# Designs tried in a protein design chat: miniprotein binders against q6w4x9r395to579. Part 15

Target 1, 185 residues: q6w4x9r395to579
Amino acid sequence: GHCSLEGGSFVTTFDARPYRFHGTCTYILLQSPQLPEDGALMAVYDKSGVSHSETSLVAVVYLSRQDKIVISQDEVVTNNGEAKWLPYKTRNITVFRQTSTHLQMATSFGLELVVQLRPIFQAYVTVGPQFRGQTRGLCGNFNGDTTDDFTTSMGIAEGTASLFVDSWRAGNCPAALERETDPCS

## First folded at step 18 (miniprotein)

Design eh14
Fold by ESMFold2, fold request of step 20:
Structure eh14 (fold): chain B 185 residues (1-185), chain A 82 residues (1-82)
Amino acid sequence: as target 1 above (185 residues)
Amino acid sequence: STTRLRIEFRDISEEQAKKVEEIIRFEAEKSGVDVEFEYHDGRLTVEARGSPYAIEWFLYIVRLRLWWEMDGVEIYVIKVES
């Protein structure tokens, strides 16, 4: 399954449902029991324009009981706040520079993350088939059905992206205003 | 179908407890979980009540946010009952 974060504000879910949103917060991108140590992949968004309602992706975070790996738009990779030279390896995770513009995080548990650093900070999430039907977050539930990909953290399927996205906040952040999400998504 | 969750934080300062409470209040409100706090002698006890689904997510997201936002704070799950 593939989930992408493109153009600063666009998301395509594991079930290929596209949407756009704006919000200044950290969000749960992918949570699954398949991720060890209660792990989650998170996406950090921050202001990207002249108005406070325009935001774009600025970092991707893998977080678990043992790991706090941050890949940010400033091209620095950290673990638990410490900058790391690439290639960087733990028992289950390897982060390496694939090209001058792309980094890759490979794992032993079926998660792969590719980050495009330039010209626009973008992220591409790939999960193995063991994740099917077992994901939650902005990347959707990976159940083969696009009609319920906007399922909130409370298990409610929404028709609009805004309520869905706000439920996945991982921070004491204001809810996105209606103008900060694409109503047509 | 109400689940009751009791968690504790041990050997934390009043300042740490205040930050933990702010995270927990926010997540409880989002999840429709009722919470009560008691802080005494470096121990913060939280009693949480909600649906089984809400409690499962609440515990997960609280733990994740503490890992993301704080240092040196450990959750102890004392009791989960329905």
Scores: ipSAE 0.767, ipTM 0.884, lowest interface PAE 0.7, mean pLDDT 88
Fold by ESMFold2, look of step 18:
Structure eh14 (fold): chain B 185 residues (1-185), chain A 82 residues (1-82)
Amino acid sequence: as target 1 above (185 residues)
Amino acid sequence: STTRLRIEFRDISEEQAKKVEEIIRFEAEKSGVDVEFEYHDGRLTVEARGSPYAIEWFLYIVRLRLWWEMDGVEIYVIKVES
Protein backbone atom coordinates (compact mmCIF):
# COMPACT_ATOMS: atom_id res chain seq x y z
CA GLY B 1 0.00 0.00 0.00
CA HIS B 2 1.08 3.68 -0.70
CA CYS B 3 0.43 6.79 1.32
CA SER B 4 1.76 10.23 0.43
CA LEU B 5 2.21 13.55 2.19
CA GLU B 6 2.59 16.20 -0.49
CA GLY B 7 2.70 19.94 -0.90
CA GLY B 8 1.59 21.80 2.20
CA SER B 9 -0.89 19.45 3.83
CA PHE B 10 -2.14 17.12 1.11
CA VAL B 11 -2.45 13.44 2.04
CA THR B 12 -3.40 10.42 -0.03
CA THR B 13 -4.26 7.33 2.04
CA PHE B 14 -3.27 3.69 1.45
CA ASP B 15 -6.70 3.31 -0.17
CA ALA B 16 -6.04 6.30 -2.46
CA ARG B 17 -8.36 8.73 -0.67
CA PRO B 18 -7.02 12.29 -0.98
CA TYR B 19 -7.61 15.02 1.58
CA ARG B 20 -6.07 18.22 2.90
CA PHE B 21 -5.89 19.67 6.38
CA HIS B 22 -4.31 22.59 8.21
CA GLY B 23 -2.81 21.99 11.63
CA THR B 24 0.28 22.65 13.69
CA CYS B 25 0.98 19.46 15.59
CA THR B 26 2.56 16.05 15.50
CA TYR B 27 0.19 13.44 14.11
CA ILE B 28 0.09 9.65 14.04
CA LEU B 29 0.62 8.85 10.39
CA LEU B 30 0.74 5.07 10.69
CA GLN B 31 0.31 2.76 13.64
CA SER B 32 0.11 -0.99 13.24
CA PRO B 33 0.81 -4.17 15.22
CA GLN B 34 3.11 -5.04 12.29
CA LEU B 35 5.53 -2.37 13.52
CA PRO B 36 7.94 -3.75 16.13
CA GLU B 37 8.27 -2.45 19.67
CA ASP B 38 4.93 -0.58 19.63
CA GLY B 39 6.20 1.54 16.77
CA ALA B 40 4.49 4.37 14.95
CA LEU B 41 5.29 6.68 12.10
CA MET B 42 4.51 10.31 12.91
CA ALA B 43 4.32 13.47 10.84
CA VAL B 44 5.19 16.91 12.17
CA TYR B 45 3.43 19.90 10.65
CA ASP B 46 4.14 23.55 11.26
CA LYS B 47 2.84 26.81 9.89
CA SER B 48 4.07 27.88 6.48
CA GLY B 49 3.54 30.72 4.04
CA VAL B 50 1.80 33.96 4.97
CA SER B 51 -1.53 32.51 6.08
CA HIS B 52 -1.99 31.76 9.77
CA SER B 53 -3.78 28.52 8.84
CA GLU B 54 -1.40 27.22 6.15
CA THR B 55 0.75 24.34 7.34
CA SER B 56 3.27 22.01 5.82
CA LEU B 57 5.24 18.91 6.68
CA VAL B 58 8.52 19.67 8.47
CA ALA B 59 9.57 16.24 9.78
CA VAL B 60 8.77 12.57 9.71
CA VAL B 61 9.45 10.51 12.83
CA TYR B 62 9.71 6.77 13.37
CA LEU B 63 9.20 6.16 17.05
CA SER B 64 9.24 2.92 19.01
CA ARG B 65 10.56 1.58 22.30
CA GLN B 66 14.01 1.30 20.67
CA ASP B 67 14.14 4.14 18.15
CA LYS B 68 13.37 7.81 17.78
CA ILE B 69 14.45 8.48 14.20
CA VAL B 70 13.75 12.02 13.01
CA ILE B 71 14.11 13.07 9.39
CA SER B 72 13.64 16.82 9.31
CA GLN B 73 13.29 19.57 6.75
CA ASP B 74 16.79 20.83 7.62
CA GLU B 75 18.14 17.54 6.18
CA VAL B 76 19.47 16.38 9.55
CA VAL B 77 18.73 12.77 10.52
CA THR B 78 18.83 11.95 14.23
CA ASN B 79 18.21 8.87 16.33
CA ASN B 80 17.40 9.49 19.98
CA GLY B 81 18.58 13.07 19.56
CA GLU B 82 21.99 12.25 18.09
CA ALA B 83 22.84 13.32 14.55
CA LYS B 84 23.76 10.42 12.28
CA TRP B 85 25.89 10.13 9.18
CA LEU B 86 24.25 8.33 6.30
CA PRO B 87 23.95 5.48 5.60
CA TYR B 88 22.68 4.81 9.10
CA LYS B 89 21.79 1.26 10.12
CA THR B 90 20.17 -0.44 13.08
CA ARG B 91 19.30 -4.14 13.31
CA ASN B 92 16.09 -3.70 11.29
CA ILE B 93 16.23 -0.17 9.84
CA THR B 94 18.51 1.44 7.28
CA VAL B 95 18.38 5.15 6.40
CA PHE B 96 20.32 6.24 3.34
CA ARG B 97 20.50 8.94 0.70
CA GLN B 98 18.56 7.68 -2.30
CA THR B 99 19.43 10.69 -4.48
CA SER B 100 20.78 14.20 -3.92
CA THR B 101 17.24 15.29 -2.97
CA HIS B 102 15.73 12.10 -1.47
CA LEU B 103 16.34 10.01 1.62
CA GLN B 104 15.02 6.49 2.12
CA MET B 105 14.28 4.52 5.25
CA ALA B 106 14.09 0.81 4.52
CA THR B 107 13.09 -1.75 7.14
CA SER B 108 12.94 -5.50 7.59
CA PHE B 109 9.31 -5.28 8.79
CA GLY B 110 7.66 -4.12 5.56
CA LEU B 111 7.72 -0.36 6.06
CA GLU B 112 9.50 1.85 3.54
CA LEU B 113 9.68 5.65 3.73
CA VAL B 114 10.99 7.95 1.03
CA VAL B 115 11.45 11.60 1.98
CA GLN B 116 11.88 14.29 -0.66
CA LEU B 117 13.99 17.03 0.96
CA ARG B 118 13.91 19.58 -1.87
CA PRO B 119 12.39 21.55 -3.45
CA ILE B 120 9.40 20.76 -1.18
CA PHE B 121 9.60 18.50 1.89
CA GLN B 122 7.35 15.55 1.08
CA ALA B 123 7.02 11.94 2.23
CA TYR B 124 5.97 8.70 0.59
CA VAL B 125 5.07 5.68 2.73
CA THR B 126 4.95 2.15 1.39
CA VAL B 127 3.83 -0.87 3.40
CA GLY B 128 3.75 -4.55 2.50
CA PRO B 129 0.60 -6.66 2.15
CA GLN B 130 0.91 -7.88 5.76
CA PHE B 131 -0.30 -4.42 6.81
CA ARG B 132 -3.62 -4.82 4.96
CA GLY B 133 -6.51 -4.01 7.30
CA GLN B 134 -4.10 -3.42 10.18
CA THR B 135 -3.14 0.24 9.98
CA ARG B 136 -4.42 3.31 11.79
CA GLY B 137 -3.62 6.99 11.44
CA LEU B 138 -3.56 9.70 8.78
CA CYS B 139 -2.73 7.09 6.10
CA GLY B 140 -6.01 5.29 6.75
CA ASN B 141 -6.83 1.66 7.47
CA PHE B 142 -5.69 -0.02 4.24
CA ASN B 143 -8.79 -2.17 3.84
CA GLY B 144 -9.61 -1.43 0.19
CA ASP B 145 -12.57 0.79 1.07
CA THR B 146 -12.19 4.56 0.90
CA THR B 147 -15.48 5.24 2.69
CA ASP B 148 -14.04 4.42 6.13
CA ASP B 149 -10.53 5.81 5.70
CA PHE B 150 -11.44 8.73 7.98
CA THR B 151 -11.53 6.41 11.00
CA THR B 152 -10.60 8.23 14.21
CA SER B 153 -8.33 7.03 16.99
CA MET B 154 -11.52 5.81 18.74
CA GLY B 155 -12.54 3.68 15.77
CA ILE B 156 -15.31 5.97 14.52
CA ALA B 157 -15.63 6.67 10.81
CA GLU B 158 -16.03 10.42 10.22
CA GLY B 159 -17.29 12.24 7.18
CA THR B 160 -14.82 15.13 7.44
CA ALA B 161 -11.06 15.21 7.35
CA SER B 162 -10.76 17.73 10.19
CA LEU B 163 -12.35 15.56 12.88
CA PHE B 164 -10.37 12.57 11.66
CA VAL B 165 -7.06 14.45 11.63
CA ASP B 166 -7.63 16.04 15.05
CA SER B 167 -8.17 12.61 16.61
CA TRP B 168 -4.66 11.59 15.54
CA ARG B 169 -2.83 14.44 17.27
CA ALA B 170 0.18 13.30 19.29
CA GLY B 171 0.65 16.51 21.22
CA ASN B 172 -1.27 19.01 23.36
CA CYS B 173 -2.21 21.08 20.33
CA PRO B 174 -5.34 23.05 19.52
CA ALA B 175 -7.93 21.24 17.45
CA ALA B 176 -8.01 22.17 13.78
CA LEU B 177 -11.51 23.56 14.41
CA GLU B 178 -9.86 26.48 16.28
CA ARG B 179 -8.18 27.46 13.01
CA GLU B 180 -8.99 27.25 9.32
CA THR B 181 -9.57 23.62 8.27
CA ASP B 182 -11.15 24.12 4.85
CA PRO B 183 -9.32 21.87 2.36
CA CYS B 184 -10.16 24.37 -0.39
CA SER B 185 -8.18 27.08 1.41
CA SER A 1 -17.35 -3.57 29.54
CA THR A 2 -15.30 -1.27 31.82
CA THR A 3 -11.55 -1.62 32.29
CA ARG A 4 -9.69 -0.13 35.25
CA LEU A 5 -6.02 0.74 34.70
CA ARG A 6 -3.60 1.71 37.45
CA ILE A 7 -0.23 3.10 36.41
CA GLU A 8 2.46 4.93 38.26
CA PHE A 9 5.59 6.96 37.71
CA ARG A 10 8.41 6.72 40.23
CA ASP A 11 11.12 9.12 41.30
CA ILE A 12 9.77 12.09 39.34
CA SER A 13 9.77 15.72 40.35
CA GLU A 14 6.67 17.88 40.73
CA GLU A 15 7.62 19.57 37.44
CA GLN A 16 7.85 16.21 35.65
CA ALA A 17 4.58 15.09 37.24
CA LYS A 18 2.84 18.23 35.96
CA LYS A 19 4.02 17.51 32.42
CA VAL A 20 2.93 13.87 32.66
CA GLU A 21 -0.47 14.95 33.99
CA GLU A 22 -0.93 17.38 31.09
CA ILE A 23 -0.25 14.59 28.58
CA ILE A 24 -2.54 12.16 30.38
CA ARG A 25 -5.44 14.62 30.79
CA PHE A 26 -5.33 15.47 27.09
CA GLU A 27 -5.26 11.83 25.99
CA ALA A 28 -7.91 10.83 28.52
CA GLU A 29 -10.27 13.49 27.19
CA LYS A 30 -9.68 12.38 23.61
CA SER A 31 -10.19 8.71 24.49
CA GLY A 32 -13.20 9.08 26.78
CA VAL A 33 -11.19 7.81 29.74
CA ASP A 34 -11.78 9.03 33.30
CA VAL A 35 -8.60 9.69 35.26
CA GLU A 36 -7.64 10.51 38.83
CA PHE A 37 -4.17 11.56 39.94
CA GLU A 38 -2.26 11.31 43.20
CA TYR A 39 1.24 12.70 43.56
CA HIS A 40 3.16 12.02 46.73
CA ASP A 41 6.85 11.92 47.51
CA GLY A 42 8.12 11.51 43.94
CA ARG A 43 5.42 9.03 42.91
CA LEU A 44 2.56 9.86 40.57
CA THR A 45 -0.27 7.33 40.57
CA VAL A 46 -3.00 7.40 37.93
CA GLU A 47 -6.30 5.54 38.09
CA ALA A 48 -7.96 5.34 34.65
CA ARG A 49 -11.36 3.93 33.74
CA GLY A 50 -12.95 3.38 30.34
CA SER A 51 -13.92 0.84 27.71
CA PRO A 52 -11.33 -1.87 26.90
CA TYR A 53 -10.67 -0.25 23.52
CA ALA A 54 -10.25 3.24 24.98
CA ILE A 55 -7.91 2.02 27.74
CA GLU A 56 -5.74 0.11 25.25
CA TRP A 57 -5.37 3.14 22.98
CA PHE A 58 -4.94 5.47 25.96
CA LEU A 59 -2.06 3.42 27.36
CA TYR A 60 -0.46 3.11 23.91
CA ILE A 61 -0.63 6.80 23.05
CA VAL A 62 0.45 7.94 26.53
CA ARG A 63 3.52 5.67 26.33
CA LEU A 64 4.29 6.88 22.79
CA ARG A 65 4.01 10.55 23.79
CA LEU A 66 6.23 9.98 26.82
CA TRP A 67 8.88 8.46 24.53
CA TRP A 68 8.55 11.45 22.22
CA GLU A 69 8.24 14.32 24.70
CA MET A 70 9.91 13.30 27.97
CA ASP A 71 13.29 12.10 29.19
CA GLY A 72 13.84 9.99 32.29
CA VAL A 73 10.19 9.09 32.87
CA GLU A 74 9.18 5.45 33.01
CA ILE A 75 5.59 4.22 33.12
CA TYR A 76 4.79 1.23 35.35
CA VAL A 77 1.55 -0.65 34.73
CA ILE A 78 0.40 -1.84 38.15
CA LYS A 79 -2.98 -3.39 37.39
CA VAL A 80 -5.39 -3.90 34.51
CA GLU A 81 -8.80 -5.13 35.70
CA SER A 82 -11.82 -5.83 33.48
Scores: ipSAE 0.767, ipTM 0.892, lowest interface PAE 0.8, mean pLDDT 88
Fold by OpenDDE base, fold request of step 20:
Structure eh14 (fold): chain B 185 residues (1-185), chain A 82 residues (1-82)
Amino acid sequence: as target 1 above (185 residues)
Amino acid sequence: STTRLRIEFRDISEEQAKKVEEIIRFEAEKSGVDVEFEYHDGRLTVEARGSPYAIEWFLYIVRLRLWWEMDGVEIYVIKVES
């Protein structure tokens, strides 16, 4: 499954459902029992301008009981705020520079993350087949059915992205604005 | 079915307790979980009630957010009753 966060406010789920939202919060991108140590992948969005529609991805965070990895445009931070030189390697996670503008987080448990730093901060999440039907968050549920991708944290399928996105907020923040659009348009 | 969850935070200041409470209330509202708080002498006690599914997610997300936002604050799960 491939999930993408592009253009500052566009998301394409694992099931290839595109949508757009404008929010300034931390959101659960991916939570799954397949992630060890209660792991979760999160996305941090912030204002990029004065308008409410001017929002952008500013960081991707992987959290577990054992790991805390923050990939931002400027640095990779681990161990509760310590910036690390790359490559950074733990037991089952490696973060390294893929290109001059791309970072990659590789794992032994079927999660891959590619982050484009410039010119636009974007993220690409790949999960193995073992994650099928066992994911939740903004990247959807990876079950091959796009109609239920907007399943909230409470397991309720929504027809629009608004309540769906808001349910995955991992911070005390306002509700997001939602517009269902094709990122390729 | 209703599940009751009791968790504690120990050796936390009043300021920390307030921040924890803000996080918990936010997540409780999203999950449809009822919560009650009691702070006394460095200990914050939280009682949460909701469906089994709601409580499970509530506990997970609270743990996650506290780890992310309030490093050093430990959660003690005291009781889970269904």
Scores: ipSAE 0.842, ipTM 0.933, lowest interface PAE 0.5, mean pLDDT 93
Fold by ESMFold2, look of step 19:
Order: C-alpha cells, then sequence, then structure tokens
Structure eh14 (fold): chain B 185 residues (1-185), chain A 82 residues (1-82)
C-alpha cells in the first residue's frame, strides 16, 4: 500500500483516495499494531505561502518507545533530539541519503518512507501487505474500500476531510472551523 | 460497555502536572472520554471512563504525546476495569 503527502496539503491514502486540507499541527499519519514498540508515523504541517490558510508539510516523525526520528525540511535528521550523520542505522531502521534531494527510511517491519527535500518537501509512505486493514491515521485504514478512508480517531466514518483530519491532531491545535473564523486572517 | 482506567504520574511538579492535564483534557474531549484529576504531593491521578475503543485510543495517544512533547514524565497504568 502507498500513501503520499504532496505539495502543500495534498494526501493520497493507502486505498488511493485523494484529499487536501489546511492545518497547522502535528497529525497521526499512520498508526498500526504492525509497527514495533507502539510506533506511529506523524506529519508536521505549518503555514506556507502568502495566504494565511495555506499550509505545507515541514517534517515527518517516526515515534516509538525506542525511537524519535525527525526528518525536517531543513535536512536535519535527529533521533531523540540528537542530530545524526547519515547513514543512520538501528537494529530495524536505516535512514540514508538516496540522492541530493531524497532521503529514505527503510525498516525491517514493512514500513518504507521516502522524503523529497527539494524543490518541495514531500513524503511517500509504503507499507507491506501485513498492514492491510490494520492502519489508522491520515493515510486511511487500508481496507480496500475508499468510502470509509475518512475514519476518525473515534472510529467514525466522515464524509469530509476536515473533520477526519482534525480528529488525528497530535497537539493542542485549533480545529479547522476555528481557524477559518480567526479575525486576524 | 464502559471501561474505567486509572493512571498515575509520580514525582512531578505542579507545572508538569498542568501540562499533562492540558494534554489529557484535549485527548479526552477528542476521544469522548470522561476524565477527573487529583494532584497531591507530586502525584497526579487520572480517572478516565469511556468505551473500550475510546479508552484504548486515549491511552495510546496520551502516551505518544507525552513521549513527543515532554521529558521526565512517566505514565503508570494502575487499573483497567470493563
Amino acid sequence: as target 1 above (185 residues)
Amino acid sequence: STTRLRIEFRDISEEQAKKVEEIIRFEAEKSGVDVEFEYHDGRLTVEARGSPYAIEWFLYIVRLRLWWEMDGVEIYVIKVES
């Protein structure tokens, strides 16, 4: 299964459902029992461009009980806050520079992450078949049915991307509706 | 059905407790989980109630956010009752 985070706010789920959103927060991109040590992949979005509502991907984070790997648009890779020279390897994870513009995180547990650093910070997530039906987050549930890909953190299928995306916030950030009514916009 | 979860944080300051409570209140509201707090002598106790699914996600996301956002704070699961 393939999930992509492209441009400023475009996502395509593991079941090939496209959507976009505008938000400034950290979001759960992928959570699954197939990830060791209670792992999750998170995406960090921040304001971009000239429009107040325009947002884009600025970092991807792999977090577990053992790892806190951050790959940021500034091309710095850290683990537990400590900058790492590439290639960086643990028992089950290797992060390396694929090209001058791409980094790759390869794992032994069926997760692969490719990050395009330039010209636009983008991310591409690939998971093996063992993840089928066992994912949660912005990349969807990987159940072969795109109609239920907008399943919230409460397990509710929504018809709109904004409610779905807001439910996967991993930070005390305002909801999309509150952001739209900001008088300073 | 309803699950009751009791968790505890030990040897944390009032300032740390406020930050933990802020995270927990946010995640509880998102997850449809009812929470009550008691802070006493460096110990923060949280009683949480909700559906089994909501409690499972709540506990997971609270742990994840604490790992991500804070240092020196450990969560202890004291009791889970269905």
Scores: ipSAE 0.707, ipTM 0.868, lowest interface PAE 1.0, mean pLDDT 87
Fold by ESMFold2, fold request of step 20:
Structure eh14 (fold): chain B 185 residues (1-185), chain A 82 residues (1-82)
Amino acid sequence: as target 1 above (185 residues)
Amino acid sequence: STTRLRIEFRDISEEQAKKVEEIIRFEAEKSGVDVEFEYHDGRLTVEARGSPYAIEWFLYIVRLRLWWEMDGVEIYVIKVES
């Protein structure tokens, strides 16, 4: 299965459902029992212009009981808060520079992440077939049906991306509607 | 249809406890979980109530956020009752 995070805050789920959102927060991108040690892949978005409708991906984070790997445009890899030289290896994870503009995180548990650092910071997530029907987060549930890919963290299928995305926040961040209503309050 | 969760954090400062409480209040509100706090002598105790599903997600996301945002804080699950 393939999930993409592309410029302009566009997401395409594992079931090929495209959507866009406008938020400044850290979000759960992928959570699954197939990820060891309660692992999750997270996406960090920040303001890229003067309005809240201009947000962009600034980092992708793999986090578990043992691992904290942060990939950002200016800080290529960090573990436990420090930058690391590439290639970076653990028992189950290897992060390496694929090209001058792309890096890759390969794992033994069926997750692969490719990050485009330039010209626009983008991310491409690939998961093996063992993940079918066992994912949740911004990349959807990988069940072959696009109609319920907007399933919230409370298990409710929503018809709009906004409510779905806000449920997957992993930070004390206002909901997008609150920021659009009164950004100066 | 209601689960009661009691968790605690041990040997944490009052400053650390305030940060933990901020995380927990946010996640509780988002998940529809009711929470009460008691801090005494380096121990923060949290009583949480909600649906089984909400409590499961609440515990997962609180733990994940603590790993992401804080150092030296460990969560202990004391009791889970349905």
Scores: ipSAE 0.765, ipTM 0.889, lowest interface PAE 0.7, mean pLDDT 86
Fold by OpenDDE base, look of step 18:
Structure eh14 (fold): chain B 185 residues (1-185), chain A 82 residues (1-82)
Amino acid sequence: as target 1 above (185 residues)
Amino acid sequence: STTRLRIEFRDISEEQAKKVEEIIRFEAEKSGVDVEFEYHDGRLTVEARGSPYAIEWFLYIVRLRLWWEMDGVEIYVIKVES
């Protein structure tokens, strides 16, 4: 399964459903029992302009009981708040520079993350087949059905991205908005 | 059915407790979970009530957010009744 966070506010789920939202919060991208130690992949969005529709991805976070790895748009990788030099390796996670503009987080448990640092901070999540039907979050449920990708944290299928996205907030933040904006924003 | 969850935070300052409460209240509202708080002498006790699914998610997300937002704060699950 491939999930992408592109253009500042666009998401494509594992099931290839595209949607967009504008929010300034931390959101759960991927939660799954296949992630060890209650692991979750999260995305941090912030304002990138003056309007509410000017939002962008500013960091990706992998959080578990053992790790708190942050990859930020400033090209800083931290674990538990401590800056780490690349390549950085934990027990089952390795973060390294893939290209001059891309970082990669590789894992031993079937999760891969590629982060494009510039010109736009974007993220690409890949999960193995063992994750099929066992994922939750903004990246969807990876079951081959796009119609139920907007399933909330409470297991309710929503018709709008806003309510879906809001359910996956991992912070006290305002509700996300849906509005047609410049895809480059 | 309704599940009751009791969790505790120990050796927590009043300021920390307030932050924890804010997190918990937010997540409780999202999950349709009723919560009650009691803080006394460095211990914050939270009682939560909701559906089994809601409580399960509530506990998970609270743990996750505490890991992310409040280093050093440990959560203790004291009792779960369904």
Scores: ipSAE 0.769, ipTM 0.901, lowest interface PAE 0.6, mean pLDDT 94
Fold by OpenDDE base, look of step 19:
Structure eh14 (fold): chain B 185 residues (1-185), chain A 82 residues (1-82)
Amino acid sequence: as target 1 above (185 residues)
Amino acid sequence: STTRLRIEFRDISEEQAKKVEEIIRFEAEKSGVDVEFEYHDGRLTVEARGSPYAIEWFLYIVRLRLWWEMDGVEIYVIKVES
């Protein structure tokens, strides 16, 4: 399964459903029992301009009971809040520079993350087949059915992205805005 | 079916307790969980009630957010009843 966060406000789920939102919060991208130690992958969005529609991805966070990894445009921060030199390696996670503009987080449990730092901060999430039907969050449920990708944290399928996205907020932040825009435009 | 969850925070300041309460109330509302709070002399007790699914998610997300947002605050699950 491949999930992408592109263009600052565009998301494509594991089931290849595209949508767009504008929010300034931390959101759960991926939560699954397949992630060890209650792990979750999160995305941090912030305001990038004056208007409410000017939002962008500013960081990706992997958080578990054992690890805290924050990948931002300028640094990689771990549990103690200190920036780390790459490659950074834990028991089952490695963060390293893939290219001059891309970082990669590789894991032993079937999660891969590629982060494009420039010119636009973007993220690409890949999960193994063992995650099929067992994922939750903005990346969807990875069950091959795009019609139920907008399932909220309470297991309710929504028809629009707004309530879906808001359900996956990991902070006390305002509601996200939904725009009916072609992600390919 | 209704599940009751009792969690406790120890050695927590009043200021910290307020922040924890804000986080918990927010997540409780989202999850459809009823919560009650009691703070006394460095101890915050939270009682939560909801469906088994709601309580499970509520506990998870609260743990996650506290880990992310509140350094030095530890959560103790005292009792879970279904």
Scores: ipSAE 0.635, ipTM 0.849, lowest interface PAE 0.8, mean pLDDT 92

Design eh14
Fold by OpenDDE base, fold request of step 20:
Structure eh14 (fold): chain B 185 residues (1-185), chain A 82 residues (1-82)
Amino acid sequence: as target 1 above (185 residues)
Amino acid sequence: STTRLRIEFRDISEEQAKKVEEIIRFEAEKSGVDVEFEYHDGRLTVEARGSPYAIEWFLYIVRLRLWWEMDGVEIYVIKVES
């Protein structure tokens, strides 16, 4: 499954459902029992302009009971708050520079993250087949059915992205604005 | 069915307790979980009630957010009853 966060406010789920939202919060991108140590992947959005529609991804965060990895445009920070030189290795996670503009987080448990640093901070999440039907968050549920991708944290399938996105907030933030739009449009 | 969860925070300042309460209230509302708080002498006690699914997610997300936003605050699960 491939999930993408592009263009500042566009998301394409693992099931290839595209949508758009404008929020300035931290959101659960991926939560799954397949992630060890209660792991979760989160996305941090912030204002990129003066209007509410000017929002952008500013960081991707992987959290577990053992790891805290923050990938931002400028640095990679771990649980001790220190910036790390790349490649950074943990027990089952490696963060390294893929290209001059891309960082990659490789794992031994079927999660791969590619982060484009420039010109736009964007993220690409790949999960193995073992994650099928066992994911939740903004990246959807990876079950091959796009119609239920907007399943909230409480397991309720929504028709639009608004309540879906808001349900995955991992911070005390206001509600997001949503517009179901093709990220390539 | 209804699940009841009791969690505690120990050696927590009043200021920290307020921040924890803010996080918990936010997540509780999202999850449809009812919560009650009691702070006394460095201990914050939280009683949570909701469906089994809601409580499970509530506890998870609270742990996650505390780890993310309030490193160093220890959470203790005291009781879980269904």
Scores: ipSAE 0.849, ipTM 0.937, lowest interface PAE 0.5, mean pLDDT 93

